# Ledger of designs, part 25: VH-VL binders against Lysosomal thioesterase PPT2 (PPT2)

Target 1, 268 residues: Lysosomal thioesterase PPT2 (PPT2), of Homo sapiens (Human) (q9umr5)
Amino acid sequence: SYKPVIVVHGLFDSSYSFRHLLEYINETHPGTVVTVLDLFDGRESLRPLWEQVQGFREAVVPIMAKAPQGVHLICYSQGGLVCRALLSVMDDHNVDSFISLSSPQMGQYGDTDYLKWLFPTSMRSNLYRICYSPWGQEFSICNYWHDPHHDDLYLNASSFLALINGERDHPNATVWRKNFLRVGHLVLIGGPDDGVITPWQSSFFGFYDANETVLEMEEQLVYLRDSFGLKTLLARGAIVRCPMAGISHTAWHSNRTLYETCIEPWLS
Below, E stands for the ipSAE of ESMFold2; O stands for the ipSAE of OpenDDE; V2 stands for 0.75 times the mean of E and O plus 0.25 times the DockQ between their complexes.

## First folded at step 11 (VH-VL; framework fv_nofazinlimab)

Design p23 (from p19 with heavy chain E107S; at its last look DockQ between E and O 0.78; V2 from the best seeds 0.74)
Fold by ESMFold2, look of step 11:
Structure p23 (fold): chain C 268 residues (1-268), chain A 123 residues (1-123), chain B 112 residues (1-112)
Amino acid sequence: as target 1 above (268 residues)
Amino acid sequence: QVQLVQSGAEVKKPGSSVKVSCKASGGTFSDYAISWVRQAPGQGLEYLGYIIPIFGIAKYNEKFKGRVTITADKSTSTAYMELSSLRSEDTAVYYCARGPGFSDYWSGYFDYWGQGTMVTVSS
Amino acid sequence: DVVMTQSPLSLPVTLGQPASISCRSSQSLVYRDGNTYLYWFQQRPGQSPRRLIYKVSNRDSGVPDRFSGSGSGTDFTLKISRVEAEDVGVYYCMQGTHRPYTFGQGTKLEIK
C-alpha cells in the first residue's frame, strides 16, 4: 500500500490546479489517498506565511494521525516554504518524502510578471525598503524576499525565511532543526526555464552572493554551519536534486515526464 | 492632490448596520491600503482596519472582529466600511485614510484623510 | 496593544512662545529594519486629522519648519518653536511598528 500524499499549493494558486498531478498519482499508484489542501486560495496566499503555517498545520494533523506509517508532502512554489516550516515546528510530524516543487527555498530576488503585478511601481533593487518594513512583513512574498545587496536588512528584518533557515538567532532553532531532520527524504525540483523563481537555483538552496553570482547549496553559510540540517541530510543521502529544463513555473504539476522522473520514485 | 471623499452623515437605530463609502481621486487607488479610523465625540482616534484594493485583502483590529467588514470596488475607486450590530457607543465620526502602500516606503501611514462621516446611533 | 501616553493633555501657551508635547510608548517602537515608526498628527477644530511628522522627525510637505519631532525607543517629543494662532487644535502621536496601530489620547493646544 502507498502512503497518503498531502499537496500544498503556491502563491495565487488553489487546489484545482493540481488535477493532472492527481491523475498521474492515480494511474501509477492506484489506491493512494491524496489530499490537496484547499486553504489560503488565490489572494489569501498573500497572508503572512506564519499564518499559513498555522492553518496548514491544523489541516495535516488528522491526516498524519490516520497514517502512522507516514505521509508524503508535495509542496509547490511558495507552498514549499510553508511545508519546510511545518517540518520544523511540528515535533510530531511523520513525513517520509518532502517533495519541494520549484520552491524559492533560499528566497526570491527577481522582476517577473508575477512580481510586476504585485509591485507595479517598484524595481527589485528598491523593494527591500517595503519588504523589510513592518508593513511588508505582513505579506507572504516579502516573508521570503532576499535582497543580496541588503543582506543586513534580510538577516535582521525577515520574519520568516531568516528564521527557518537559522540565519538569525531565536530560542526555537535547536528544536526546529531536530524536527526537520526527522524527514526521510528532501526532494528538490526546479529548473532554469522556470521564469519566476529567481534565481532558479533557490529551488535547490542556491542563491546570489552580493555580486549576483549564484553560490550552490554547499557554498551557503546555512549549509556550512548546518544551521537547520542540510549538511546532515546530504551526508546521510537524504537529499535528492532533480533539475529539469524546459518547464515554466505554472507547468511543474502538469508535466508527466517530470512526475515520472522526479516525483513518482518517492511516493512509496 | 490625492483626495478621499466620504458619504454623508447617517442616523441609525441600535442593532442595525451602516455602510460608509470612501471615494479616492487624484492618485492611485489600488496601490495603497485604505484604512478606517473612528473618533467618538470628545475622544481620541481608534483604528478599525484596512483593505488593499489590488490584493482584495482586508484585515481588522481584533476589537472589531466580526462586526466590521471592509470592501473595495477598483472600478469606481471606492472603499466601503460596514459596521453591524450598532450600539450607542458606536456613535462617532468615521474617517477613511490612506494607509501604507507599495509605491514607496515613505508615504502612506495616514498621510491623506477623508472629511469624515458622522454616524449617530440612538434608540 | 501598545499604549501611547501623551503629556500634557491640555497645553495653554502664549502666542509666539515654544510648546512641547511628550509621547511615551509601552514598548520600543524600533523595528528590526532600524526604523522607528512614530507619527504626529494635528487636528484643528472641526477638521480631519493632518499628518505633520513621519518616522519620528521627518516633516511632511507643507508643514512649517517651526514643527520638529525627536526621540528614540519609547520617548518622543513634538516641539513648536514659535506658536501661531493657526496651531490651535489637538495633537496625536501614533505608532506604526506594532499591530494594531494605536494613537495617543491627544494634547489640546490652546492660546492663553
Scores: ipSAE 0.628, ipTM 0.822, lowest interface PAE 1.9, mean pLDDT 91
Fold by OpenDDE, look of step 11:
Structure p23 (fold): chain C 268 residues (1-268), chain A 123 residues (1-123), chain B 112 residues (1-112)
Amino acid sequence: as target 1 above (268 residues)
Amino acid sequence: QVQLVQSGAEVKKPGSSVKVSCKASGGTFSDYAISWVRQAPGQGLEYLGYIIPIFGIAKYNEKFKGRVTITADKSTSTAYMELSSLRSEDTAVYYCARGPGFSDYWSGYFDYWGQGTMVTVSS
Amino acid sequence: DVVMTQSPLSLPVTLGQPASISCRSSQSLVYRDGNTYLYWFQQRPGQSPRRLIYKVSNRDSGVPDRFSGSGSGTDFTLKISRVEAEDVGVYYCMQGTHRPYTFGQGTKLEIK
């Protein structure tokens, strides 16, 4: 039988968004038990990511317990960060494939529609003033806001991304790394036509330098220092990068070609 | 000029509920949370919680979780604070205040306050 | 919760003389962004609170320059260089660094 699949949605998302994905999984892997976690939907997805991590943990623990052979995670957009954190804090997870579906794994620094909605009077260049304050850190989006021009603020004030990345020292860094490394495969999916994740390479742990030049995963300090296990995972062939063009952010979970090429191979 | 105008005084029996309104004008409602603070007679200030109207998300002082409900109507730029299971100790002037806000100087503080609403809980 | 302790609780002052109010927090109010989210409020008799100072030392618009805030970490002070009759009321410090927000007990300023 196929391993259970757990799906975690993104910002302002709901389980309904994954109806096509469920159909695809059912067709190609009949009998698969797929659970789309209906937590922190809609506006509730703006809650601090650590709060979300705790909620999702409570939901996945019993599922994992009933699946001794392991489970697969499909985590979309903001959900990908939630899942990465989840795998970092769980010392007993049994995740075979962690599929990060267009997630801002190295953070977000984009002036997108959702940003304008959340901060209608703020520009991307000034958002650091809000996001790295106590007030700002109460919002999920600020938990992974990564201002390349204010790296000091990011490193010091980020209450989520900087920690799970091991970019700021903390007492759990070693343990979190160990836990995350329990994953069988890390499948990174994203593409240049996403339109939301900025830069889109963030889905592959790429990100801006101080000049807003995009550097690849292997150029990132988190990789070079192996702060949370990326270098180790890559070395053992556990990282899969699946870029795809022509897919908008809201279509990653509904595109059949994407599913067949980037998701299905890892659901066995 | 930013103004917060609250509803009138309330007299309630123990065990009942009270709902106080706070209408905002003269500013950008979407850029700020509306916070609630109360003050018992002759006492200090106590933070209850706030709502972010644009998101509809409320956060509460844990001390009041379960009894306080903060809501907002964006169409009328009005925030509401409902306190249930009223006790005599809940007798106080309840204030709404603007903030925190999505600005670099607002974080956690209130620059404009309502005129206050006296809520008296007595048998 | 962070405990804010003000002193004195009662402050009788002669007109024209200076006044000083202390506020101490049970833990540092310096946030990871390097800012300190300490605020001062004035509440005149029968009125709503009014913010005077934000982030330790910044005066709000319309606040006279005789008011000044200072301090760092866990120790903060509000000073009035020359007390005027209109300054009568209760003054509160508040921290916004840690949730939940908490206020000091208040300092009642009166004219002798």
Scores: ipSAE 0.820, ipTM 0.908, lowest interface PAE 0.6, mean pLDDT 94
ESMFold2 (binder alone), look of step 11: mean pLDDT 89; pTM 0.917

Design p24 (from p19 with light chain D33N G34A; at its last look DockQ between E and O 0.74; V2 from the best seeds 0.74)
Fold by ESMFold2, look of step 11:
Structure p24 (fold): chain C 268 residues (1-268), chain A 123 residues (1-123), chain B 112 residues (1-112)
Amino acid sequence: as target 1 above (268 residues)
Amino acid sequence: QVQLVQSGAEVKKPGSSVKVSCKASGGTFSDYAISWVRQAPGQGLEYLGYIIPIFGIAKYNEKFKGRVTITADKSTSTAYMELSSLRSEDTAVYYCARGPGFSDYWEGYFDYWGQGTMVTVSS
Amino acid sequence: DVVMTQSPLSLPVTLGQPASISCRSSQSLVYRNANTYLYWFQQRPGQSPRRLIYKVSNRDSGVPDRFSGSGSGTDFTLKISRVEAEDVGVYYCMQGTHRPYTFGQGTKLEIK
């Protein structure tokens, strides 16, 4: 029988968004128990990411307890950051595949439709003023906002991303790295036509330098220092990169070819 | 210019609840948080919490969590603060004030205040 | 909770003379972005509070230049260079760095 699958949604999202993904899993792996977590739906997805991590942690504990052989995580968009933090803070997780579905793993620096709705008069070059303040850090998008032109503010004021990336020192960094490294596989999914995640290579741990040139994962300081285990995981052959062109941000969980190519092989 | 107009004075018995309104005008209701602060007679100021109307997110001073509910009605540009299980020590003037926003008002930490609403808890 | 302690609590002053109000916090008010979220408010008798100073030393528009704020870390001061009759009221400091936001006890400025 197949390991249970836990699905974690993104910003302004809900469990209904994953109905097609559930259909694909049922058709290809009948009998798989799939739980789409219905926490922090819609506007509640703006709550601080550490608050979301705590809530999702409470929800996954009983699911993991019922599956001693392990579970899989499929984590979409902002949800991929929640899941990565879960893997770091849970010393008792039993996750085999962590499937990151177009998640801003190295942060976000982009003007997008949801950004315009949220900050109707702000441009991406100005958001550092809001995001790197005590007020801004009370909101999830600011918890992973990564302005490459104000990196010192990011490193010092980010209450979430700079910590889970090991970019700012904290007492639990060694334990978080150890916990994260217990995952069996890290499956990175994303693509150039996403239209929301900026740069789209953030889904593969790539990001801008100060000139807005994208540096790949292997060129990132967090990789080179192995600050949370990326270098170790890559060396084990446990990182799977599955880029796919032609998929917009809202379509990752409703594309059959994407599912068959990038997701299904890892749902053992 | 932003104006905050509050509902009138209330006299309540211990154990009951009170709901104070705060109507915003002279700006977009969704541009900023609306915060609540109280002042007992002859005493200082005490923060209660806020709501961001466009997001529907409220956050409370933990001291009052469970007794305070802050809501908003975007259609009327009005925020509400409800305090339950009233005690005589809840006798105070209750103010609404503009908090920070995401546009022009992001640094608006209490830069505009309502006129205050006296709530008296007697008996 | 961060405790904000003001001194003096009562400040009688002669018209035209300077006044100084101290505010001390139980924790540093310097946030990780290097900003200090310390605010001063004036409440005239029978009126709502009015913000005077934001982020330690910045005067709000319409606040006379006889008001100034200073300080760092845990120690802050509001000064009035020449007290006028309209300055009568209670002055509060507030911190916005830590949650929940907290106010000092107030300093009542009176004309003697």
Scores: ipSAE 0.646, ipTM 0.827, lowest interface PAE 1.7, mean pLDDT 90
Fold by OpenDDE, look of step 11:
Formats: C-alpha cells, structure tokens, sequence
Structure p24 (fold): chain C 268 residues (1-268), chain A 123 residues (1-123), chain B 112 residues (1-112)
C-alpha cells in the first residue's frame, strides 16, 4: 500500500485548491489516503507561523501515529515553510518525502499582489519598518520577509525564518537540525514564471545578496554552515530540485505535467 | 485630518451586551488597525484588543477574549466593539484609537483617539 | 503581562516649574529591532487621551518642546521643562513591545 499523503496549503488558500492534486494522486496511486489539512484557511493564514506550526502539528501527529511506515508531505507556498518548521520541531516525525511546492524557503522580498493588499501604501523597500517590528511579526508574511538590504534587522527581528534556518543562534538549533534531517527526501519545486515567490529561486533556497544578485543554495551561509542540514541532505542525495517553467503560482498544485514530473515519483 | 467618531453613551443591565461603533475618516482606513481601550471612572487605561479592518482579523487581550468581539465594516470605515455578559465592573468610557499601522513610517501606535463612549452597567 | 509602574501617582507642581514622571517596566521594552516601543499619553480633564511621545523620545506633531521623553530598557522619564496651566491632567506611559499592550497607572499633574 501507498504511504499516506498530508497536504498543507498556502497563504489565503484552502483545501479546495487541491482538488486536482487529489484527483491525480487517486488516479496514479489508488488507495492512497490523502489528507488535506483544513486549518488556517483564508485570512487565518496570516496568523503567526509558529501558531500555525502548532496547529498543524496537532493535526499531523495522529496521522503519523497510524502510519508506522511513514508519510509524505506536500506543502504549498507558505505551507512549505510551515512544514519545514514542523519537521524541525518534531523529534519523532516519520516523513519520507517532504515536497516543497513553490515555497519561499529562503524568504520573500518582492512586491506582489498579496503584499499590496496587506500593505496598500507600503513599498517593499520600506516594508522592513513594519515587518521587523512587534506588530509586523504578528503576521505570517513578515515571519519570512527577508530584506537583503537590512540583514541585521532580519537576523535579529525575524521570529521565524531566521530561527528555522539557524541563522540566529538559539538553544534548539542543534535539535531542530537533527529532527529535520530525519526526512527521507526534500523535494524542492518552483519556477521562474511563478510570479509571486520573489525571487523564485527562494523555492530552492536561493536568494538575493546585498546587491539583489540571486545566489544559489550552495552559496548561502545556511548551506555553507549546514545550519539546519541542507549540506548534509545534499551530500547524502536527499535533495531533489525540480524546476519548471510556464507555471504560475496558483497553478503548481493543478498542473498534471508538474505532478507527473516532480511530485508523483516521490509518492511511492 | 484623521478623526475617529464613536457612538453615543449606553446604559445597560448586567448580563446584557453593548456594541460601540467607531467611524474613521480623514485617513487611510486600510493602513491601520483600530484598537479599543477602556477607562473605568477615576481609573487608568486598559487595552482590550484591535481589529485589522482590511482582513477582518481581530486580536484580543486574553483577559477579555471570551467576552469582547471586535469587528469592522470596510465599506463604512467603521469598527465595532461588542462586550457581552456585562458586569458592573465593565462600567467605563470606551475609546477607539488608530493603530498599530502598516504605514511606511510605522509610528501609528494610538496616534488618534475617538471621543469615547460611556457605558454604564447598572441594575 | 508587562507591568508598567509610574511614579509619582500624584504630582502637584507650581506654574513655571519643571515636572518629571517616571515609568518602569517589569521587563525590557527593547525589541529585537533595537527599537523601544514606549509611549506617553496626556489626558486632560474630560478629554480623550492624546499621544505626546512615541518610541521613548519622539514628540508628536503639535506637542510643545517643553515636553521631552528619555530612558532605555526598563526605565523611562517624561519631563516638562516649564509646567503650564494647560498641562493639568493625567499622564500615562504605555508599552507596545509586548502583547498585550499595557499602561502605567497614570500620574495626575495638578497645579499647586
């Protein structure tokens, strides 16, 4: 039998968005128990990510307990960060494949529609003033806002991303790394035509330097320092990178070709 | 000129509920939360919670989380604070205030206040 | 919750003389971004609170320069260099670093 699949949605999203994905999984892997977690939907997805992590943890623990052979995670957009944190805090998870579906794994720094909605009169160049404040950190978007021009603020004030990345020292860094390394495979999916994740390479742990030049995963300090296990995972062949062009952000979970190429191979 | 105009005084019985309104004008309603603060007669200020109108997300002081409901109508730029299961101790002037905010300056912590709404709870 | 403690609670002052109000927090108000979210409010008799100072030492527009805020960490002070009749009222400090937001007890400034 196939291992259960747990799906975590993204910002302003809901379980309904994954109806096509469910169809694909059912068709190609009949009998798979797929659970799309219906938590923090819509505007509730703006809640602090640690709050979301706790909620999702409560939901996945029973599922994992009933699946001693392991489970697969498909985590979309903001959900990918939630899942990574989840795997970091859980010392007994049994995740075989962690599929990060167009997730801003290395953070976000870009003016997108959702940012304009959230900050109607703010520009990305000034968003650090809000996001790295007590008020800003109450919002999920700010929890992974990564301003390359204000690195000190990011490192010090980020309540979420800087911690799960091990970029800021904290007492749980070693344990979180150990926990995250329990994952069988880390499947990173994203593409240049996403239109939301900025830069799109963030889905592959690439990101801007101080000059807004995009550096690859292997050039990132988190990789070089192996702060949360990326270097180790890569070394043991556990990281899969699956870039795909021509897919907009809202289509990653509904594209059949993407599913067959980047998702299905890891649902065994 | 930013203005917050609140509804009129209320007299309520214990166990009932009261809903106070706060209409904002002269600014960007979408850039700020609306906070609620109360002040019992002769006492200090107490924070109740706030709402982010553009999202409809409210956050409360845990002390009041079970009894306070803060809502907003974006179309009228009006925030509401409803307090249920009223007690005599809830007798106070209730204020709405602008902030926190999503402004580029990030200085919008309670920078404008409503005129206050007196709520009297008596049997 | 962060406890804000003001002193004194009553402050009688002669016109033209200086006044000083202390505000102490039960924990540091310095956020990880190095800002300190301490505010001062004035409430004149029968009026709504009015923000005077934001982030320890910044005066709001229209606030006379005789008002000044200072402090760091857990200790803060509001000073009035020359008290005027219009300064009569209750002054509150508030912290915005930690949720829930909390106020001091208030300091009632009166003219002797």
Amino acid sequence: as target 1 above (268 residues)
Amino acid sequence: QVQLVQSGAEVKKPGSSVKVSCKASGGTFSDYAISWVRQAPGQGLEYLGYIIPIFGIAKYNEKFKGRVTITADKSTSTAYMELSSLRSEDTAVYYCARGPGFSDYWEGYFDYWGQGTMVTVSS
Amino acid sequence: DVVMTQSPLSLPVTLGQPASISCRSSQSLVYRNANTYLYWFQQRPGQSPRRLIYKVSNRDSGVPDRFSGSGSGTDFTLKISRVEAEDVGVYYCMQGTHRPYTFGQGTKLEIK
Scores: ipSAE 0.848, ipTM 0.915, lowest interface PAE 0.5, mean pLDDT 94
ESMFold2 (binder alone), look of step 11: mean pLDDT 88; pTM 0.905

## First folded at step 12 (VH-VL; framework fv_nofazinlimab)

Design p25 (from p21 with heavy chain F55W; at its last look DockQ between E and O 0.71; V2 from the best seeds 0.75)
Fold by ESMFold2, look of step 12:
Structure p25 (fold): chain C 268 residues (1-268), chain A 123 residues (1-123), chain B 112 residues (1-112)
Amino acid sequence: as target 1 above (268 residues)
Amino acid sequence: QVQLVQSGAEVKKPGSSVKVSCKASGGTFSDYAISWVRQAPGQGLEYLGYIIPMWGIAKYNEKFKGRVTITADKSTSTAYMELSSLRSEDTAVYYCARGPGFSDYWEGYFDYWGQGTMVTVSS
Amino acid sequence: DVVMTQSPLSLPVTLGQPASISCRSSQSLVYRDGNTYLYWFQQRPGQSPRRLIYKVSNRDSGVPDRFSGSGSGTDFTLKISRVEAEDVGVYYCMQGTHRPYTFGQGTKLEIK
């Protein structure tokens, strides 16, 4: 039988958004127990990411307990950051495949329709003033805002991303790395036509340098220092990269070709 | 200029609830948090919590969790604070105030206050 | 909760003389972004509080030049260079660095 699948949604999202993904799984893997977690829906997805991690942790514990052979995670957009934090903080997780579906894994630095909705009067060059304040860090999008021109503020003030990336020293870094490395596969999905994740290579642990030139995962300090295990996972053959062009941000979970190519092979 | 106008004084019985309104005018209602602070007679100021009307997100001082509910109606530019299971020590003036925003966070820490609403919990 | 301690709690002052109010926090108010979220409010008799000073030393618009704020870390001061009759009231400090926001106990400024 197939391992259970747990789905974690993104910013301004809900369980309804994944109805097509559920249909694909049911068709190709009949009998798979799929749970789309109905937590922090819609505007509640703006709550601090550590609060979301705690809530999702409480929800996944009984699911993992019922499936000692393991589970899979499919985590979309902001949800991919929640899931990566879960893998770090849970010393008892049994995740085989962590499928990161167009998630801003190295952060976000872009003006998009989503950001204009949240910050209608601010440009990306000015958001560091809000996001790296005590007020801004109370909201999820600021927890992974990564301004390449204010890296000192990012490193000091990020309450979430800088910590789960091991970019700022903290007492849990060694334990979090150990926990994260227990994952069977890290499946990275994204593409150049996403339109929201900026740079789109963030979904593959790429990001801007100070000149806004994209450095790929293997050029990042977090990889080179193996801060949370990326270099170890890559050397182990556990990182799968599945880029796909032509897919907008809201369509990743409703594209059958994407599902069959990038998701289905990892739902053992 | 932002102006916050609150509902009138209330007298309530112990065990009941009260709902105080705070209508905003001037500026954009959804761009900042509306916070609630109370002041018992002859006492200092005590923070209750906030709502961000744009997002519908409220957060409460843990001291009042379970008894306070803060909501907003964007169509009328009005925030509400409801305190349940009233006790005599809840007798106070309840203020709404503008909290931090998304652009001017250094200026939004209680820079505009409502006139206050006296809530008396009678015996 | 961060405790904000003001002294003195009662401050009688002769008209035209300076006044000084101290505020001490139980924890540093310097946030990781380098800013210090310390605020001062004035509450005149029968009125709502009014913000005077934001982030330690920045005077709000319409606040007279005779008001000034200073301090760092855990120790802060509000000064009035020459007290006027309209300055009578209760003064509060507040911290915005830590949650929940907390206020000092208040300092009642009186003439004579």
Scores: ipSAE 0.632, ipTM 0.827, lowest interface PAE 1.9, mean pLDDT 91
Fold by OpenDDE, look of step 12:
Structure p25 (fold): chain C 268 residues (1-268), chain A 123 residues (1-123), chain B 112 residues (1-112)
Amino acid sequence: as target 1 above (268 residues)
Amino acid sequence: QVQLVQSGAEVKKPGSSVKVSCKASGGTFSDYAISWVRQAPGQGLEYLGYIIPMWGIAKYNEKFKGRVTITADKSTSTAYMELSSLRSEDTAVYYCARGPGFSDYWEGYFDYWGQGTMVTVSS
Amino acid sequence: DVVMTQSPLSLPVTLGQPASISCRSSQSLVYRDGNTYLYWFQQRPGQSPRRLIYKVSNRDSGVPDRFSGSGSGTDFTLKISRVEAEDVGVYYCMQGTHRPYTFGQGTKLEIK
């Protein structure tokens, strides 16, 4: 039998968004038990990411316990960060494939329509004033806001991304790295036509430097320092990069070609 | 000029509920949260919670969680605070205030206040 | 919750004389962004609170320069260089660094 699949949704999302994905999985892997976690749906997805991690942890623990051979995680958008953190804090997870589906793994610094909808009167260049404040950090979107022009603020005030990345020293860094490295495969999916994840390379742990030049994963300090295990995972062949053009952010979970090319191979 | 105008005084019996309104004008309603603070007679100020009308998200002081409900209507630029299971200790002037906010300078913590609404709970 | 402690609670002052109000927090109000979210409010008799100072030392527009805020960490002070009759009221400090937001007990300023 196929390993169970656990799906974690993104910001302002719900289980309904994954109806096509469920259909594809059922067609290609009949009998697969797919659980789309209906937690923190809609505006509740704005809750602090650590709160979400705790909630999702409670939900996945019993699923993992019933699947001794392991499970697969498909985590979409913001959900990808939640899942990465989840795997970092769980010392007994049994995740075979962690599929990060267009997730801002290295953070967000976009000025998209999506951002303008959330912050109608603020430009990305000014969001650091909000996001790195006590109030801002109460919201998930600020928990992975990564302003390359205010790196000190990011490193000091980010209550989530800087920690799970191991960019800020904390007492759990070693343990979290160990836990995360339990994953069988890290499948990174994203693309240039996403329109929301900014830069889109964030889905592959690429990100802006201080001049807003996009650096690749291997150029990032988190990789070079192996702060949470990226370098180790790459060395053992556990990282899969699956870029795809022509897919908008809201279509990653519904595109058949994307599923067959980037998701399906890792559900066995 | 930013103004917050609240509904009139209320007299309620113990166990009942009260709903106070706060209408904002003279600014951008979507740029700020609306916070609620109360003050018992002759006492200090106590924070209840806030709502972000733009997102429809409310956050509460845990002390009042379960009894207080904060809502907002963007179309009328009005925030509401409902307090249920009223007790005599809930007798107070209830204030709405603007902030926190999405301002560039992050200076919007309680910078404008409503005139207050007296809520009296008595048998 | 962060406890804000003001002193004195009652402050009789002669017109034209200076006044000083202390506010202490039970823990540091310095946030990770380097800012300190300490605020001062004035409440005149029969009126709503009015913000005077934000982030320790910044005066709101329209606030006379005779008002000044200072302090760091856990100790803060509001000073009035020359008290005027219109300054009568209750003054509150508030912290916005930690949830929930909490106020001091208030300091009642009266004219002798």
Scores: ipSAE 0.886, ipTM 0.930, lowest interface PAE 0.5, mean pLDDT 95
ESMFold2 (binder alone), look of step 12: mean pLDDT 88; pTM 0.907

